# Designs tried in a protein design chat: VH-VL binders against Monomethylamine corrinoid protein 2 (mtmC2). Part 1

Every score and structure here is a prediction.

Target 1, 218 residues: Monomethylamine corrinoid protein 2 (mtmC2), of Methanosarcina mazei (p58978)
Amino acid sequence: MTNTEIFNKLTNAIVTQDIAGCAKLTQEALDAGISPLDIITKGLSPGMKIIGDKFEAAEIFLPQIMMSGKAMSSAMEILTPELEKTKVEGEEGTGLAITFVAEGDIHDIGHRLVTTMLGANGFDILDLGVDVLNETVIEEAAKRKGQKIILVGSALMTTSMLGQKDLMDRLREENLRDSVKCMFGGAPVSDKWIDEIGADATAENAAEAAKVALNVMK
Structure headers, positions and changes below count from the first letter of each chain, unless a header shows other numbers; antibody chains are not in Kabat numbers.
F, E and O stand for the ipSAE by ESMFold2-Fast, ESMFold2 and OpenDDE, each averaged over both directions (binder to target, target to binder). V2 = 0.75 x the mean of E and O + 0.25 x the DockQ between their complexes.
[cut] stands for letters that were removed.
The coordinates of atoms that the task and the answers printed are left out; those that the model quotes come from them. Centres of patches stay.

## First folded at step 4 (VH-VL; framework fv_erenumab)

Design S01 (from E04a with heavy chain N57Y)
Fold by ESMFold2-Fast, scan of step 4:
Structure S01 (fold): chain C 218 residues (1-218), chain A 119 residues (1-119), chain B 110 residues (1-110)
Amino acid sequence: as target 1 above (218 residues)
Amino acid sequence: QVQLVESGGGVVQPGRSLRLSCAASGFTFSNYGMHWVRQAPGKGLEWVAVISFSGRYKYSVDSVKGRFTISRDNSKNTLFLQMNSLRAEDTAVYYCARHYDYSGYFDYWGQGTTVTVSS
Amino acid sequence: QSVLTQPPSVSAAPGQKVTISCSGSSSNIGKNYVSWYQQLPGTAPKLLIYDNNKRPSGIPDRFSGSKSGTSTTLGITGLQTGDEADYYCGAWDSSLSAWVFGGGTKLTVL
């Protein structure tokens, strides 16, 4: 099977809530020599983008998107040990990463991968989880003034991505913007979006996210 | 020490309403999706409704759609099920259950509260 | 009417092994993970097995799960009188867009 065919099958497994098939296809992709990051970015994440769009359009409902999330989780269980072999720069105690999935979003697609890579590369982790209010993120950052902090947010849906702009605006109005670094990721997040909201970074994939975060914190 | 305690059940006539509550403790309630599952006397388990971590998204089975509404108050660590237009076939023990991780399982259950719809 | 099919009862002697079957279709057990729940008389269900064959903390290794095609089984070894209960299989059903359960199997330890 070509790489493109494997990616398309992975995408379809996510979209159709094929949990066992997603795990099987993920292992087949690894056995075929495909990198863990390509499996995620070219196969699995596109499926979550599709299912997220359908959920926003009320074309599918909460149980379906939760089970698509389970399919993603089953694949990540296989991929996480492979990702831990990734080598990037960094030392223990590089800073604190406060990780979260944007308010209004119930998916942890990129979040777990990025959180794992940051932790493996020397960041202390404060993981706030999913559907996190901007107020909560700001409160956690404010409690730790004087610490070297990077806020790392992920969004699957366009509506929850818009909350990232609100977070940046609130950091500025509360005079916290200069005390933290901000990196955002997720399927709808682009370099253009980061520039528009005035955040510090985004990354093409999770391995680059760790490298970018280390560079931003220097 | 995860604990879920249901209340609000009772005996009601057809067409009436009841509101069930589930008080949660021992975990960060706002981080978990929650379910209602029921069991009619002498029958098996039937999934009824789910609500997301924030309360923003919710869904119920077709047999109760338009009559039952699931909701939550994260500031009070409480899950609710508003049951309107009750029918004899809604007679059951109603369990509150926690959804852990986008999974097809319910990891913690309350003891249940009994709803009897009869005249 | 249950979506997943279980035998209504099973019985065995103390110390023996018992296997409880659960049959579904391609839309549930065939493509999704299965879970098993134990319901002791007068109590709430308790999770025994999740993701086909994993046990939560506190569940003894006497309980095991397996899945093959559109069927799953719960195995109980070293059967004890305290194992008398109703057992339910459960899975997500992609066609119904709902979590579904088996009709339950009453285990009697004679």
Scores: ipSAE 0.006, ipTM 0.545, lowest interface PAE 9.0, mean pLDDT 83

Design S02 (from E04a with heavy chain N57F)
Fold by ESMFold2-Fast, scan of step 4:
Structure S02 (fold): chain C 218 residues (1-218), chain A 119 residues (1-119), chain B 110 residues (1-110)
Amino acid sequence: as target 1 above (218 residues)
Amino acid sequence: QVQLVESGGGVVQPGRSLRLSCAASGFTFSNYGMHWVRQAPGKGLEWVAVISFSGRFKYSVDSVKGRFTISRDNSKNTLFLQMNSLRAEDTAVYYCARHYDYSGYFDYWGQGTTVTVSS
Amino acid sequence: QSVLTQPPSVSAAPGQKVTISCSGSSSNIGKNYVSWYQQLPGTAPKLLIYDNNKRPSGIPDRFSGSKSGTSTTLGITGLQTGDEADYYCGAWDSSLSAWVFGGGTKLTVL
């Protein structure tokens, strides 16, 4: 089958929670010579965006988003060795992305997709997970003074978004602000919010996040 | 060492309420979804309810909707099941179980607490 | 009534091999991963197999899982008396939006 055909099938497998089909299609795509990055960007990522949008709109419920997450995870289990091979062969200079979901927030599908896209584009990843205290983020940044670091935070709720301002204020108080770049995303995050708290960037969607991060880190 | 310990079971009359608890230790409780699964005497396993890592999202099997409420207190590493309007068919051993992976398998189970609904 | 169908019992002698079947539909086993659970008499279930054929740490390789179409099987070789238990298959059901289990199979080592 064509590349477009297999990408559409991958997207549909994510959206319809076809866990086994997603893994099978991912392996078929690799066997057909399609790059791991194209499989992620053109097949899997669009599906995760669709399912995430449906979940945010309350068109689907917790079990469905969890199943789509498993389909994505199954595909990534296959793709990770291929991505790591490229990195081991001397991919360099991009930096470390410390990824996290704000304290009090569970919305991890968008976060996982952003983390995946950053890794696929040459970032080293330190994924702190969900419901992450600002103190933990500050500690991880402080341990790595002198490293090229971008903090990548996501928030679904306005309350957890306000925690991003506290994080920025804390970075300034600890004299760490100039040592890191900061990119925040999530439904309530806007360009106006980024400007107000003095962070470096936001991205329209998870697929674009890696390109924005690369631009911020150059 | 992952441990889950249920409590709160007992004998109750139809129409009454019980609150079950599950105390978790040996892992970061707030990073995992949690389930309640039950088993009627001499019968098989039946999934009852799930709750997300933060407690914000909950979902239950249709037969208990409106009667059972799953909740959690991450500061105390404790999972709860509030059971109202109990019926004879709710008689079972109730297990709490840890959710592993998005599609879900139950990687660790508690020892169970017995709920008997009879007059 | 169980959504996934298992035989109610199976028996074999020590040292023999036994296979326990579990059949479902396209909405559960047909498209989703399967797990298997062992329940020794009077105890809680224990995860035995996940993702169709993977074993958690501590589960010996004489236990195996396989999946074909809308059915899955648990294989146990070198049967021991300590294997006497109820065995349950489980999977997510996309049409029901629920985790479903088989009715259980009682294994007797004669």
Scores: ipSAE 0.000, ipTM 0.491, lowest interface PAE 12.9, mean pLDDT 84

Design S03 (from E04a with heavy chain N57I)
Fold by ESMFold2-Fast, scan of step 4:
Structure S03 (fold): chain C 218 residues (1-218), chain A 119 residues (1-119), chain B 110 residues (1-110)
Amino acid sequence: as target 1 above (218 residues)
Amino acid sequence: QVQLVESGGGVVQPGRSLRLSCAASGFTFSNYGMHWVRQAPGKGLEWVAVISFSGRIKYSVDSVKGRFTISRDNSKNTLFLQMNSLRAEDTAVYYCARHYDYSGYFDYWGQGTTVTVSS
Amino acid sequence: QSVLTQPPSVSAAPGQKVTISCSGSSSNIGKNYVSWYQQLPGTAPKLLIYDNNKRPSGIPDRFSGSKSGTSTTLGITGLQTGDEADYYCGAWDSSLSAWVFGGGTKLTVL
C-alpha cells in the first residue's frame, strides 16, 4: 500500500469514527517507515477538518465529532512517544506559551502537537485546553504582566475562528496587545486572516509552529 | 472526591415543567462534558442529553428535542435540565453523569432525582 | 426495544464464575468502545469497565471485559453475594447518533 493509500485510510477512519481502525492504521503507518508528523498532517488532520466542516454545516452533531476526537486521541497516544524521541532543548528564557483551542471547539487536531513542539523548543507552557473563553485567555495574560508571552490559539471551524478577532479586539481594549505576541492556527486560518485581525503569525503546520513562534518572540 | 448531587424532581401533571439541577464537586467542572441519563420504573438506562465543557454545544435524544434543554453554569459548578411539556413517558429517575473526555463513557453518576408525571 | 441485546437474567452460586453477553451491530459495538455498568438495587449505576477491557481504580480484577466483532462480554469470577445487581453494556451508536445501552441483565447469586 502506498503512503497516499495509508493517509486516505487514516482520514476515513477519523471521518467514520473508527477508533480501533485509526489506532491500527497509525501503527501500520509507523511500521511502514512513515514519519509521525506526516501521519498527523497528511492522514489524521485532514479527517478532523472534514468532520469539523460537516459539524459546522449541521450534517453531524456533537457525539460524532467527539468520537472522531477519540479516534485522533488513540492515534496520538501511539505517535507522541515517537515525536518525543526528536526533542531538542530551546534557549533558556524563551518565554511562556499560553495554548488554547477556541470557545466552541472540542479539540483542534494540531493542538497537542503544537503544544508539545513549543515545549520541546524551550517555551514554558500554560495549556488552557479546549473550549476556552477569550476572557480566560485575557485573564491569564493579564496576571503575567512583564513576562515574555505568546498566545497560541487554534480553531477547527470558521465559527470558532471568528473568536480570534474578538480576542484581538479585547486585547486592544484592555491595553494588553503590545504586551503579548499572538499566533493562530487551524484549518480556516490564513495569512490574510492574520493580517485582517492584526495578529502576529500563523504556522502552516505543527512542525513549523515552534520555528514561527521563536521568530515572533525575537 | 468526585460528587454529583441531583435535585428538582417531583410529581407533576402532564404538560407542566420541571427544572432539574446537578451540583458538582471534587473536580474542575468546566473541564468536563456532562450528561443526563434516565431510567423509567423497572426499566433500563436511556441516554437523554449531553453538553460540552463551556455549554455552547448541546445535543439530545430525538424524543425530547424541543421539550428538554440542557444547560450549565460553570461559575456555580451546576448542570441543569429544563423539562417542558412533560409526558407520562418522561416518568423516570434522572441521573447526572460525567463524560470522560472523548472516551464516550460515564465515569461518575449522581444518586438520581425522581420525576413522576401523573396522567 | 433495547438497541443492544443482553440476556434478562443469569444466576450462579458464590465463588463461581459467570459471563454476561451483550450483542450489537457494526454501528455500535462493532466500531466503538464498550463500557459496562453495575447497578445495585436502589442505587445509581457505577462504572465497571471502560474502553472494552479496562477497569477504573477501585474495581477488583474479578471483573473483566472483552470484545469480539459486534459482541462483548462481562466476566465475573469468585462471585460474592454483593455482586447481585443489574448489569448494563453501553456504547455510542454511529447510525443513531446516540449513546445506547443493553436492556440489562439481572445477576442473582444464590
Scores: ipSAE 0.006, ipTM 0.494, lowest interface PAE 11.7, mean pLDDT 83

Design S05 (from E04a with heavy chain N57W)
Fold by ESMFold2-Fast, scan of step 4:
Structure S05 (fold): chain C 218 residues (1-218), chain A 119 residues (1-119), chain B 110 residues (1-110)
Amino acid sequence: as target 1 above (218 residues)
Amino acid sequence: QVQLVESGGGVVQPGRSLRLSCAASGFTFSNYGMHWVRQAPGKGLEWVAVISFSGRWKYSVDSVKGRFTISRDNSKNTLFLQMNSLRAEDTAVYYCARHYDYSGYFDYWGQGTTVTVSS
Amino acid sequence: QSVLTQPPSVSAAPGQKVTISCSGSSSNIGKNYVSWYQQLPGTAPKLLIYDNNKRPSGIPDRFSGSKSGTSTTLGITGLQTGDEADYYCGAWDSSLSAWVFGGGTKLTVL
């Protein structure tokens, strides 16, 4: 099968909640020499975006999106050891990354990948998990005022992405904005969006996220 | 140690309401989806409802849709099931159960609370 | 009526081996992972097997799971009297958009 065919089959496995097929196709892609990052960014993540968009449009229901998440999770169990082989040397004392997936977004694969890359590059990690309220993020940042902190948020759905603006607005209202750096990622997030909400950075993929985070924490 | 403890069951007449609670301990409650699963006397297991980690997203089986509402209070580590317009066929032991990440499996269960709907 | 089909009962003597079957369709067992649960009399269900063949911590290797096509089996070797219980298979059903269970199998150790 061509790479494009493999990516399309992976995307379809996520969208149709084909857990076993997704794992099998992921292993086949690795065996074909496709990079773990390409499998994620070109095959799996597009499927999660599609299913997330359908869920926001009320075309599918919570059980379907949760099972699509399981298909993604089964693929990540295969891919995580391979990703660890490609990690870059980091520096101790870089700072604390507080990582989270936006409230109302139960997809954590992009979050897991970014969190793994940040840790591999010398960040201390406080992982708040998925479906995290902005209030919780604000509270954790406020507890640590004076530390080197970067808030790292991910969103796979456009509705969850809008919550990033609310987080930025609240950081300003609480007089915390200048106390932290903010980096947001996810398929719908763009440089233009970051500029509009006044955050510090975004990155096109998880590998670049670590480099960008290191740069903004200088 | 993961523990789930249900309460709120009892005997109630048809058309009345009950609110079940499930107190969670031994894990970060707000990181896990939660389920309600029931078992009628002498029968097998029937899935009832699921709620996401934050409580934002909910889904219930069609037979209880519009009558039962699942909710949670993450500050109190507590899951709820509000049961309205109860029917005889709702008679069962109700278990709360923890969602195993995205897998859809139920890795920890409470001991259950009994709901009996009778005149 | 249960969506997944199990035999209502199985029996064997102490020390023997038993297998409990569970049959489904392409919309559940055929494409999704299977779990198994043990329910001792008067107690809550307990997870025995997840992701077709994996055991949680604390479950002895006497318990095993396997999946083939649209069917799955729970294997128990070295049967003990403490294994007497009802056993349930479970899986997500893509057509029903629901978690579904088998009707349960009562294991008797004679």
Scores: ipSAE 0.006, ipTM 0.517, lowest interface PAE 10.2, mean pLDDT 83

Design S06 (from E04a with heavy chain N57M)
Fold by ESMFold2-Fast, scan of step 4:
Structure S06 (fold): chain C 218 residues (1-218), chain A 119 residues (1-119), chain B 110 residues (1-110)
Amino acid sequence: as target 1 above (218 residues)
Amino acid sequence: QVQLVESGGGVVQPGRSLRLSCAASGFTFSNYGMHWVRQAPGKGLEWVAVISFSGRMKYSVDSVKGRFTISRDNSKNTLFLQMNSLRAEDTAVYYCARHYDYSGYFDYWGQGTTVTVSS
Amino acid sequence: QSVLTQPPSVSAAPGQKVTISCSGSSSNIGKNYVSWYQQLPGTAPKLLIYDNNKRPSGIPDRFSGSKSGTSTTLGITGLQTGDEADYYCGAWDSSLSAWVFGGGTKLTVL
């Protein structure tokens, strides 16, 4: 089976909530010599985007997106140890990345990959997880005023992306905006959106995220 | 130590309403999705509803849609089920249960609260 | 009708082994992970097995799970009187977009 065929099967496994098939295909892809990053970006992540779009369009509902998330999680359990093997030591004093998935949203695979890449490039990580309230993000930032901090948020759906604007507005209201850097990602996030809400950066993909974050923290 | 304690059950006439509560302790409630699962007398388990970590997303099975509403208050570590227009077939023990991360299983259950719809 | 099919009852003597079957289809057990729950008389269900064959902390190794195709089994060795309970299998059903359970199996230890 070609790489394209296995990527398409991985995407379909996510979309159809085929949990066992997703894990099996992930292991098969690794055994075929496909990189963990390619399995994620070319096979699994496209499936999560399709599922997010279907959920936004009300073509599927919460149980289906949760179980697609379980399929993704099963694959990541296999891939995470492989990703850690490629870790490169970063520069000391890079800063703390507080990573999270937007309120009202469940795990975006881009979030896990971004978090891994940031850690590999010298960031200390405080991973708040998924479905994170903006209030929680603000509280964690406020506790660490004076530290070099970048807030790294992701959103799978357009409706949860709107929460990024709320977070920026609340950082200004709490007089914390100048104390942190903010980088947002996810399928609906664009450079135009970042400019509109007054955040610091976005990255088109997880591989660029660490490089962009390092540049922002200069 | 994870604990879930349901309350709010009782005996009601058809067409009336009840509000069930589930008090959670021993874990960070706001990090977990939550479920309601019911069991009619002498029968098996039937899944009823799920709610996301924040409460923003929720879903109920078709047989109760429009009549039952799942909700939560993360500041009070409490899950709710508002049951309107109750029918005889809603008679059951109602359990709250925790959804761990993206798990497809119910890892902790409460003791249950009994709802009897009788004329 | 139950989406997942279990025998209504099984029985065995203390110290013996018993297996409880659960049959489904390609839309549930065939593609998704299976969990098993124990319900002692008058109590809430308790998770026994998750992800087909894994045990939560505190569940003794005499309980085991296995999955083959569209069927799964719960194995109990060294039966004890305290194992008298109803046992339920459960899985996500992709076609129904719902969590489904078996009809339950009553285990009697004589």
Scores: ipSAE 0.035, ipTM 0.592, lowest interface PAE 7.4, mean pLDDT 84

Design S12 (from E04a with heavy chain S54T N57Y)
Fold by ESMFold2-Fast, scan of step 4:
Structure S12 (fold): chain C 218 residues (1-218), chain A 119 residues (1-119), chain B 110 residues (1-110)
Amino acid sequence: as target 1 above (218 residues)
Amino acid sequence: QVQLVESGGGVVQPGRSLRLSCAASGFTFSNYGMHWVRQAPGKGLEWVAVISFTGRYKYSVDSVKGRFTISRDNSKNTLFLQMNSLRAEDTAVYYCARHYDYSGYFDYWGQGTTVTVSS
Amino acid sequence: QSVLTQPPSVSAAPGQKVTISCSGSSSNIGKNYVSWYQQLPGTAPKLLIYDNNKRPSGIPDRFSGSKSGTSTTLGITGLQTGDEADYYCGAWDSSLSAWVFGGGTKLTVL
């Protein structure tokens, strides 16, 4: 089987909520010498995008999203140890990534991928999870003034994206803006939005998120 | 110590309504999806409805669609099931249960509240 | 109507071993994780096994789960009279887009 065929089967396993098949195909892809990153970005993540788009179009419902998430999670249990084997060791003091989702459960998988890639690339991780209040993010940043920190947030909807502006405004009000770097992602987030709110960066996908974060923390 | 306590059951005539409640304690309620599962007298378990941890997304089994509505109030740590147009076949013990992440199982259950629909 | 098939009853003597079967299809047990629940008479169900073979905190190692193809089994060793209960298997069904349960198996310890 070609790599493209393996990726297509992984994508289909996510879309069809095939939890056992997703785990099996992930192990087969690793055994075939495919990198953990390629399995995620070319096989699994495309499936999550398809299922998310179907949910937004009301073609599928909450139980289907939850079980596609379980299929993804079963693959990630296999992939996480492999990603850790390729972890970049060397730059003590890369920094702390405080990761969070301002909006709901559908975006949790993308958030976990970004968080995993940041950790694999030398960041210490403080994962606040989903549905995180700006007050909580501000508090965690304030506790660690003087440390190298990047705030990494995601938003699924335009209304939750507005919370990113409020977070930036509050960082300025609390005199914390210059103490942190800020990277935001999610479907409605654009370079124009980042410029308008005065944040530092956005990334197109989980693989690019780690690269961008390393660059802004230099 | 996770606890779920159901209330609101009773005896009701066909066509009427009941609202069940489930009071949650011992965990961060707003971090978990929640379910209603029922059991008719002498019968097995039947899944009824699910709600996401934010309350934004809901789904129910076809036999109750249009009649039952699941909802939650995270500020009060309470799950609800609004049951309209009740039928004899809705007679059951109703359990609330906590959803464990995306794992697809029910890790904690309440004691149940009995709903009897009879004339 | 149960989507997953269990025997209606099983029995064994104290101290013996029993296995309870649960049969499904490729849309449920065949591709998804299985859980098992114990229901003592007059009580709510209690989680015994999740993710095919894992035990929650507080469940003794006498209880075990296994999955093969489209079937799963619950194993109970060292049977005690307190194990008399109804046992249910459960899984997500990808075709129905619903959580499904077996019809239940009544365990009698004689």
Scores: ipSAE 0.006, ipTM 0.515, lowest interface PAE 10.7, mean pLDDT 83

Design S16 (from E04a with heavy chain V50I N57Y)
Fold by ESMFold2-Fast, scan of step 4:
Structure S16 (fold): chain C 218 residues (1-218), chain A 119 residues (1-119), chain B 110 residues (1-110)
Amino acid sequence: as target 1 above (218 residues)
Amino acid sequence: QVQLVESGGGVVQPGRSLRLSCAASGFTFSNYGMHWVRQAPGKGLEWVAIISFSGRYKYSVDSVKGRFTISRDNSKNTLFLQMNSLRAEDTAVYYCARHYDYSGYFDYWGQGTTVTVSS
Amino acid sequence: QSVLTQPPSVSAAPGQKVTISCSGSSSNIGKNYVSWYQQLPGTAPKLLIYDNNKRPSGIPDRFSGSKSGTSTTLGITGLQTGDEADYYCGAWDSSLSAWVFGGGTKLTVL
């Protein structure tokens, strides 16, 4: 069995809300020597993008996407200990990461993983959760003027990604843009989008996110 | 302490409407999905509807689609169920319940409000 | 008829142990997590077990859950008169796209 075949089975387990199968396939992929990052980026995350696209198109409804999220979560419980082996010890004073999932988006799996990796790499974490209003993010940043802060936002759907532009515009309007760093991720987010909205960075996957965040905070 | 308090139930004739409310306290209401679950007299539990954290996404059981609408007002920490075209089989105690995790279990329940649809 | 099947009643004496069964299919218990709820007479349901075998804070360890294949069980040891209640299992059903409950089991502590 090829790695591609294993990735396709993982993707299908997410799309079909197969919680037990997703966990089993994830363990089998690890046992086959596939890296945790490849399991996430080539198997699991593609499934979340498919289900997110279907939900945005109203082809599926809230329960299906929530159950796909649970399938992803079951896989992440297996993968998180492996990913924590990348922990950077002895890093202090790295700064505060304010983490959130964009308004209108309920997908928190990529967000959970990014938040875990940031914490493992020396960031203090303020996790605002999912479906977070830009106003809330602005308020939390404003309370902490003068602190070393990175805003870390995720969006799975194109409609919720547009909210990242609104957040950047509001940071400029309220004279907060120079007080924070901004890193955005999620399936629809690209380097071109980051350049267009004037944010600081994006990362292709959650393990890379910690490394990128450390670099932008220097 | 998490509290959910339902209100708005009563006795109503078939074809009429009622709006139920659920007042939430003791937690950040806007961080949780919410459900309505009902129980007919002497019967078991039946799931009715779910609403997302923001109120943007909603879903209900087929038997109430087009008749019942779930909604919420996060500024008032209140969940609603608008029930139109009521039928005798809608007679039940209606509970609001907090959604926990994507798994869909109900970690806190209100005391319930009784809806009786009778001629 | 309920989608998940429970016995309508069980009974035992104070201090004894009971097990309440709940049977489903591959579209619900077989692939999804199970929760259990306790409903005392005239009151709202209360979460007792979630994710097959986990207890929320405040639930004593004499309550336990287990899952095997398409079935799940709720175990109660050291029975007390205050345990007299209806017990419901619940799970997401992928084929119905709905949360489903068992028909309920009335526990009588004689």
Scores: ipSAE 0.006, ipTM 0.569, lowest interface PAE 9.1, mean pLDDT 85

Design S17 (from E04a with heavy chain V50L N57I)
Fold by ESMFold2-Fast, scan of step 4:
Structure S17 (fold): chain C 218 residues (1-218), chain A 119 residues (1-119), chain B 110 residues (1-110)
Amino acid sequence: as target 1 above (218 residues)
Amino acid sequence: QVQLVESGGGVVQPGRSLRLSCAASGFTFSNYGMHWVRQAPGKGLEWVALISFSGRIKYSVDSVKGRFTISRDNSKNTLFLQMNSLRAEDTAVYYCARHYDYSGYFDYWGQGTTVTVSS
Amino acid sequence: QSVLTQPPSVSAAPGQKVTISCSGSSSNIGKNYVSWYQQLPGTAPKLLIYDNNKRPSGIPDRFSGSKSGTSTTLGITGLQTGDEADYYCGAWDSSLSAWVFGGGTKLTVL
């Protein structure tokens, strides 16, 4: 089987909620010498994008997206130790990443991936978790004024994504906007949305998040 | 600290309606899907309905479709089950339960409220 | 009738071990995670096992779960009188778009 064939099977396993198959295919991909990063970016993440789009379109329902998330979690249990083995040594002064999932959103798989990749690439991490109030994010940034900070937020749903605009508006009102960098991600987040709310960046997937964050912090 | 408290049960005649409530406390209610599960006297557990965290997505067993409606009010931390056209077969203890993780297992249950449909 | 099949009862003496089976199909146990629930007499059900084989905090190692194909089992070792209860397996059924439970198994210790 080719790498493209393996990636397509992984994507399909996520989309069809094949939890056991997703774990097996992930192990097969590792055994075939495919990097953990490629398994995520070329196999698993495309599946999550498809299922997220279907959920937003009301073509599938909460139990289905939750089961697809479980398939992703099964794969990540296998991949996380391998990613930790390949950790890139960071630089002093890279900065602090304050990571969070928007208020009203509890989907944390993408958030965990982004947080792991940022830490692997030299960021200090303050992980606020899921369902985080914008006020909490503002408070944590304000306490650390003068430190190199990037706010890294994610949202799976359009309704929780709107909270990212509120966060940007609040940063401007509190005179904190120039003190931080802001990177937002999640299935509904686009370059157009980032431009509209005046944030600094988005990442196409979790694996690229650290690269984008490092570039933004230059 | 997580608590679920059901209310609204009682004795009612066939064809009538009841509205059950489940008051949630000790967690961010709007972050979790919720279930109704029932148990007839001396019988096993039967899943009734599921509502997503936003209230947008709902599922129910075929035997109650068109008669029962699950809903929620996130501002009041309350889950509801509107039961119309009640039948003797609907006699049961009704539990609310919290939907947890992507696998959707029931991590916390209320103590139940009893519905008896009898003439 | 229940979509998932469990034996109606099992029994064993204190200190012994018992297994409770639960059989389904490719649309439920075969593709989805299984959870198990304990219901003591006169009480609400309590989560015992989730994601096929994981225990919540506070559930002792005496309880274990396993899944093979379209079937799952709950194992209980070192049986205690306080384990007398009804036990239920459950899983999402993709064909029905519904959560399904087994019919329940009454465990008698003695």
Scores: ipSAE 0.000, ipTM 0.455, lowest interface PAE 13.9, mean pLDDT 82

